# VHH binders against EKC/KEOPS complex subunit cgi121 (cgi121): the designs that were tried, part 5

Target 1, 174 residues: EKC/KEOPS complex subunit cgi121 (cgi121), of Schizosaccharomyces pombe (q9p7j3)
Amino acid sequence: MILPLFPETQVHVFVYENVSNCAAIHEQLISQNPIYDYAFLDAATILYKKQVYSAIIRALEDRRDEQMKTKTIHSEVILSLSPKTEISSAFRQFSMTKKSKNIVVVKIDSKLTEEEEFERLDKLVEGNRVEFSDEELQKLIDFKVLKKNYKLDPSTLENPLASILSSIALRGYS

## First folded at step 22 (VHH)

Design w4 (from t2 with K28R)
Fold by ESMFold2, fold request of step 23:
Parts: sequence; C-alpha cells; structure tokens
Structure w4 (fold): chain B 174 residues (1-174), chain A 123 residues (1-123)
Amino acid sequence: as target 1 above (174 residues)
Amino acid sequence: DVQLVESGGGLVQAGGSLRLSCAASGFRFSDYWMYWGRQAPGKGREWVSGIDWSGGSTAYASSVKGRFTISRDNAKNTLYLQMNNLKPEDTALYYCATDSTPYYTRLSDYDYWGQGTQVTVSS
C-alpha cells in the first residue's frame, strides 16, 4: 500500500493469530538481526486498521520533519501508537513480547510486493495469517488493555476510534 | 549525563572465568535494554550479548553462547557478564552499552557506551 501523503513509501501490514514462536522472534530482535526489521505489535492492543495507519502516518511525518525520537521507522511506529512521549512506556504497552499470542506486523519502505513480503515474513512467524481488517482485529483485542493504554472513559468506550486517533495525532502537545 | 562504568577485567588462562560488572547512572536503568560489546585489537566492535529491562529475555552472539551469561540487578543499577571457559579469541576491551530505543538499534548507533574493561586470555 501507498499512502497519499507519502507516495514513494510502500507499507505492508500483516496479522497473525496463535503465534507459537514470539519468544524466538523477540530474541532475534534483541540480536539486531536485520531479517527481522519489522514493527512487531501485540494484537491485544490494536482494535482498528486506522489505529495502525495513523501511527504509521505519524511516524512518517516525524521522519519527514526530522522529529523522530527513536532510531528506526519501525520503532517510531511503536512509539506513535502511544499517547505518551516516553519510548519505554510505548514499547511496554504496544510491542510484541515473548508472551504475546497474536501479532500485527508492519513493514515500511518495502521494496517488495505484499505477496513477496508475506513469503519472507511467513518463514519467520509460526502462526496463522488472518486478514488485516477491523473484523479480525476485534477478535484479538483485549479491551481492558485498550482502555488503559488510551485512558478511555465511559463517554468514548462505545465508539473509541476518534479518541484513539486524536491521541496518536496530538501526542506531545500541551 | 549517562554514565556506564565497567569493572572486573584482567588476565586469565584459557579455560578460566571472569565476571564483569557495569555500574549505570544518569538514567532509569529499569527502562533500558542493556548490552555487552567487545573490541579486539585492530578489529571493529562486536555485539556480544543483550538483555531486556527485566532480565526475562537474553540473546548472545554465536561465538559466546553457552559460555557467557548476561544478567542484571535493577535494584543496584548494575549489569553483569559471567564469562566461562574463556578462549584466547575472547581477548578484547569489553564495554557495556545502551540506547533509548529497545532492540531496534544497531551497536554502531547506540547513544551510550562505557569506557570498557580489558580482558586478556592467555594460552
């Protein structure tokens, strides 16, 4: 996929359920293995496609404006999901851990088609790919985690999308 | 400012052991992933081992796996490297390092490094 404001940037998003090897993937990330250069998100924290796209857009805007706080565009996506500015908080809240069961995987600046990128990723992730859709994401979300991560109150819980998206877009403003 | 101070290096015979320490200050240690690297004479820096902020996940370079153990004590702001069955090729300046971005940062791009402690392994 190409985002209109970033026409030269190809992005792919994949969703896996029932992943059995998150611990092994996590060790490869610690080892700085470039084959694992993706943003690995815990699907328990993701309810909407737009949540992910908004974080990607925020990360790309910050890269364009030389305002990135983290060292890679993929780590910047993880930060951009958070309403807070602290890097460690964002990673604790949104990144895949060795105990994660379902994940959302983002590749930015891909030189591959979606099928080609999937073929690479499928060799790394032991799980079942599902569609990147609001319907599938809703099956994997933990609403208690979502409420805590975005500090959702009763007035926003029935339709939290706008509140979540504004948190991503406005992070860091006073 | 961030400060990382290594200690525990020295001269050992091949097959011996050493325990390195890295005392950290100037940042919230428990929010950072920590790493050991080394630099042999005339060579570039080599990533040796990494550990997450709780100590629950670790990783090792293939050259040291099974012989070295990384650990941390967050109450003492200290990182450790237990090195067993040392070989002459382990001779290097060993340094601890960290970065504000967990695990996506390559060794060459880490923001903070210690000065290092020399480990020399004789045959």
Scores: ipSAE 0.710, ipTM 0.865, lowest interface PAE 1.1, mean pLDDT 91
Fold by OpenDDE, last read:
Structure w4 (fold): chain B 174 residues (1-174), chain A 123 residues (1-123)
Amino acid sequence: as target 1 above (174 residues)
Amino acid sequence: DVQLVESGGGLVQAGGSLRLSCAASGFRFSDYWMYWGRQAPGKGREWVSGIDWSGGSTAYASSVKGRFTISRDNAKNTLYLQMNNLKPEDTALYYCATDSTPYYTRLSDYDYWGQGTQVTVSS
């Protein structure tokens, strides 16, 4: 897909459930294998499409403004999901681990169609692809983790999206 | 200032073992993935092994898999590399390294490197 404010940047987002090889993927990330150049997120931490898009937009804005805190756009996406400024904290909060079962995968600056990108990614991820939608994400979310990550309380849980987006947008300014 | 100080290198016969240590200071050790690299004479620096925050996940270059073991003690701010069944081709200066960004793909761009410890494996 193309974001209106970033027409030159193609973005793809994929959701996988019942992934059996997260440990292997994580190992490849540690080894810094270039073919794994994605943002791998734990789906248990993602509730809305707009949460992901907000993080992507934040990362792209940071890149545009030469204000990225991390070295790659994908790591910046992960950082951008977090209300915290520490990179390690953001990764611990939102990135896929070897224990993850369901994941959200983000590709920035893709030169491929969505289907072509999927074909490549499908060789790396052993799981079943589901639609990137709020409906599917809400099946995978761990609300305990979500509440912890964004410090949600009963009042903000009435509209978690607003709180999440505020946290993303105002990181470092709260 | 960030400091990484390697130790434990030396001369060993083929088939022997060494245990390298890397003492880290100047940063929150447990908040960083850590890596080992090495550089043989006349060759470029190559990636050897990596470890995540707590040591729950590790990775190795194909050339050292099954022989080397990376570990860490966050309480001691120390990274380790147990090297077993050493081969002459393992001869190199071994470096401890870290980077602020996990998943970063270029070894040459790591933020911090130690001075290295020499490992020499004789035939």
Scores: ipSAE 0.891, ipTM 0.941, lowest interface PAE 0.5, mean pLDDT 95
Fold by OpenDDE, last read:
Structure w4 (fold): chain B 174 residues (1-174), chain A 123 residues (1-123)
Amino acid sequence: as target 1 above (174 residues)
Amino acid sequence: DVQLVESGGGLVQAGGSLRLSCAASGFRFSDYWMYWGRQAPGKGREWVSGIDWSGGSTAYASSVKGRFTISRDNAKNTLYLQMNNLKPEDTALYYCATDSTPYYTRLSDYDYWGQGTQVTVSS
């Protein structure tokens, strides 16, 4: 996928459910294995496609403006999901853990087609790919975690998307 | 100021064991993944092991897997490396390191390194 504001950057997003090897993936991330150069998100923390896209756009903007707070574009995506400025907090809030069951995987700067990238990623993730859609994400979300991560209350829950996007956009400025 | 201080190195015979410690200060220890690296004579620095925030997940280089164990005590701000069945090829200066970015992939660019502790394994 090509984002209109970043036509030279190809982005792919994949959703997996019932992943059995999150612990193994997490180990590879600790070892900083280059073939695992993705942003691995816990699907329990993601409610909307626009949430993911907003974080991606924020990260790309930060990179463009040489204002990244982290050292990689994928880590910046994870940071960009969070209303908090602390990197560790953002990762604890949104990144995949060894206990994760469902995940969202983001690839930035892909040189492959979506299908080719999927074939590569499918060798790393042992789970079932589902459509990257609001409908599928809504099946995987943990609302308790979502409410906590974005400090949603009864008022903001009337329009959760707006609240989430505001949190992402205004990180460090609110 | 961030400080990492390694200790526990020494001279051991092949097949022996050592336990390295890394005392961390100047930052919130539990908010960072921690790593061990080493540099053998005439070689570049290499990655040895890593551990996540809580110690619930660890990783090892293939050359040390099954022999080394990384652990941490967040209450003591200390990182450990238990080294068993040591081999002459394990001879190196051992460093502890940390980085603000968990997914960062370049060892040489880690934010902070200790001064190192020498491990020498004789044949």
Scores: ipSAE 0.888, ipTM 0.939, lowest interface PAE 0.5, mean pLDDT 95
Fold by ESMFold2, last read:
Order: sequence, then structure tokens, then C-alpha cells
Structure w4 (fold): chain B 174 residues (1-174), chain A 123 residues (1-123)
Amino acid sequence: as target 1 above (174 residues)
Amino acid sequence: DVQLVESGGGLVQAGGSLRLSCAASGFRFSDYWMYWGRQAPGKGREWVSGIDWSGGSTAYASSVKGRFTISRDNAKNTLYLQMNNLKPEDTALYYCATDSTPYYTRLSDYDYWGQGTQVTVSS
């Protein structure tokens, strides 16, 4: 997938459920294995496709404008999901951990088709791929976590998407 | 005013053990992943080990796995490296490091480094 505002940047997003090896993937990330160069997100924190796309767009805008706060585009996606500017909070709230069971995986600057990237990723992740869709994400979300991460109150319960997207877009401007 | 100060280096015979410490100040230690690196004479820096903010997740370079143990004490703002079964090839300047971005940052790009403590392992 190519975003209209970033025509030279190919992005792929995958969702896996029932992942049995998050601890092993996490160890590979810590040890800087370049094969694992993806953003690994905890699916319990992601309710909407637009939530992920908005974070990707924000990260790409910050890269374009030389305003990135983290050291890689994939870590910047993790920061960009957060309503707060603190990097450690964003990682605690949104990144895959060794305890995660379902994940969303983002590849930015891919030189591969979606099928080719999937073939590579599928060798790394021990879990079941599901569609990247609001329907599947809704099955994996933890609403208690979502509410806490974005400070949603009852007045936003009808349409939490707008509040979430505003938090992502307005981070650093309040 | 971030400071990372290593200690505990010295001369040790092959097969021996040594424990390094890194005293940290000037930042909220419990919000940072911490790392050990080393630099052998005439060589570039090598990543050795990393540990998350609570000590719950760790990783090691293949050359030291099973022999070295990274740990931290957040109450004392101190990072440790227990080194067992030391070999002459472990001879290096050992330094602790940290970065504001958890675990995605390559060694060459870490924001903060200590000055290092020398470990020399004799045959």
C-alpha cells in the first residue's frame, strides 16, 4: 500500500492473533536483528484501521519535516499512537511486549509486495494472520486499555474514533 | 546532566569472574532501557547486553550468552554486568549506555555513554 501524500513510501500492515512467540520476537528486537525491522504493536491497544494509518502518517510527516523524536521510523509509529509526547509512556502503552498475545505489525519503506512481505514475516511470527480490518481489530481490542490510553469518557463512547484521531494529530500542540 | 559512571573493571585470570557496576544520574532511571557495550583494542564498539526498565526482559550478544548476566537495581539507580568464565577475548573497555528510544536504536546512535571501565583477562 502507498499513501497518497507519500507516493514513494510503500507500507504494509498485518494482524496476527494467538501469537505464541512474542517473547522470542521481543528478544530479537532487543538484540537488534535487522530481519525484525518492523513496528510491533499490541493489538489490545488498536481498535481502528484509521488509528494505525493516522500514526503512520504522523510518523512520516515528522520524518519529512525532520521532527522525529525517536531513532527509527518504526519506533516513531509507536510514539505517534500516543496522545502524550513522552517516548517511554508510548512504548509502555502501545508496543508489543513478551506478554502480548495478538499483534499489529507495520512495515514502512517496504521494497516488497504485500504477499512477499507476508511470506517473510510469516517465518518470524508464530500465530494466525487475520485481516487488517475494523471487524477483526474489534475482536482483539481491550476496551479498558483503550479508554485508559486515550482518556476516553462516557461522552466519547458513541464515536471514540474522532477523539482518538484528534489525540494523535494534536500531540505536541497543546 | 546525564551521567553514567562505570566501575569494577580490572585484571582477572581466564576462567574468573568480575562484576561491573554503572551508577546513573540526571534522568529517571526506571524509564530507560539500559545497555552494556564494549570496545576491544583496535576494534569498533560491540553491543553486549540490554535490559528493560524493570529487569523483566534481557538480551545478550551470542558471544557472551550463558556467561554474562545483566541486572539493575532501580532503587540504587545502578546497572550491573556479572561476567563469569571470562576469556582473553573478553578484554575490552566496557561502558554502559542508554537511549530515549527503547530497543530500536542501533548501538552507534545511543544518546548517552559512560567513559568505560577496563577489563583485562589474562591467560
Scores: ipSAE 0.707, ipTM 0.870, lowest interface PAE 1.1, mean pLDDT 91
Fold by ESMFold2, last read:
Structure w4 (fold): chain B 174 residues (1-174), chain A 123 residues (1-123)
Amino acid sequence: as target 1 above (174 residues)
Amino acid sequence: DVQLVESGGGLVQAGGSLRLSCAASGFRFSDYWMYWGRQAPGKGREWVSGIDWSGGSTAYASSVKGRFTISRDNAKNTLYLQMNNLKPEDTALYYCATDSTPYYTRLSDYDYWGQGTQVTVSS
């Protein structure tokens, strides 16, 4: 897809459930394998499509404005999900780990169609692709993790979207 | 003032073992992924191994996998590389390194490198 604010930038988002090889993917990322140049997120931390889009937009805005804090656009997406500015905290809270079971995968600056990018990614991920939709994300979320990551109280857990998006947009000001 | 100081290098016979250490200071060691790199004579720097902030996830270059083991002791702010079954092609200056961005940063872009410790493996 193309985001209206960034018309030259093609972005793809994929969701996988029951992933059996997160440890192997993580090792390849650590080993600097360029084939794995994606943002790999733990789906237990993602409730809404808009949560992911807001993090992508924030990362792209920071790149445009030469304000990125991390070394790649994909690592910047991980930071941008966090309400805090600390890079290590964002990675601990939102990135895929070797123990993750379900993941959200983001590709920014893609030169490929969604189907072509999926074909490449599907060779790397041993799991079941599901639709990138609020319905599927809600099946994979851990609400205890979501509450802790965004400091949500019980009164907002029925409709937490605005609180989450505000946290992403206002990072560094609250 | 970030400092990374390697030690433990030396001359060993092929098939032998060495244990390298890297003493770290000037940053919160437990919040950083740590790496080993090396530079053989006449070559550029090569990535050797990486380890996450707790030691739970590691990775190795294919040329050393199964022979080298990276580890860390966060109480001592020290990174280690256990090198077994050493080969002449392992001869290099070995560096520890780190960066503020976990594992996405490519070798050439790491912010901090130590001075290195020489490992020489004789046939």
Scores: ipSAE 0.717, ipTM 0.871, lowest interface PAE 1.1, mean pLDDT 91
Fold by ESMFold2, last read:
Structure w4 (fold): chain B 174 residues (1-174), chain A 123 residues (1-123)
Amino acid sequence: as target 1 above (174 residues)
Amino acid sequence: DVQLVESGGGLVQAGGSLRLSCAASGFRFSDYWMYWGRQAPGKGREWVSGIDWSGGSTAYASSVKGRFTISRDNAKNTLYLQMNNLKPEDTALYYCATDSTPYYTRLSDYDYWGQGTQVTVSS
């Protein structure tokens, strides 16, 4: 997709379940293989589509405003999911690790259609693609992790969307 | 004030081994991914290896995989590179490095690196 405020920026988001090769993908990211230039998120931390889009928008706004804190737009998406400003905390909380089983994959600045990008990504990820939807994300979330990452009160955990989006939007203005 | 100080370099015969150390200070070592790079005479800097904050995830350049082992001791704020079966092509200034952004940062863009320790491998 193209976001209205970022007309030169094409974004794709994919969700994979039952991924068997997260360790291999992680090693390729560490060694900086350019074929793996995506944001790889642990799906256990993602409950809503809006959570991901809010982080993407925040990262793109920070790039536009020359306020990025990390070295790439994809690492900035990972930071932008976090309510905290500490980069290491954001990566510990939201990035795919070698132990992840389900992932959300974001490509920003894509020069490909969604299906073309999927064809490339599907060669890299050994797992089952599912729809990027709240319905599928709810099957993959770990609510204990979600509560910890966003410091959710037990009374709001039933519908935490507003608290999560506020945390993403207000980071750095507390 | 970040400091990275390498040691353990020297002259070694081809086929030999060396263990490099990097003493780190001025930051919370356990929050940072750490890397080794090297620069041979007349060449640009080359990424060699990286390790996550716990030591659980590592990666190596293809030219050294199977021969070099990166490790860390967070209690001592020290990064290591065990180099086995050394080849003349491994002759280089070896430096440790780190960056605030985990693993997405290219070698040329790391925030901090040491001055290096020379490894010379005789044929």
Scores: ipSAE 0.694, ipTM 0.863, lowest interface PAE 1.2, mean pLDDT 90

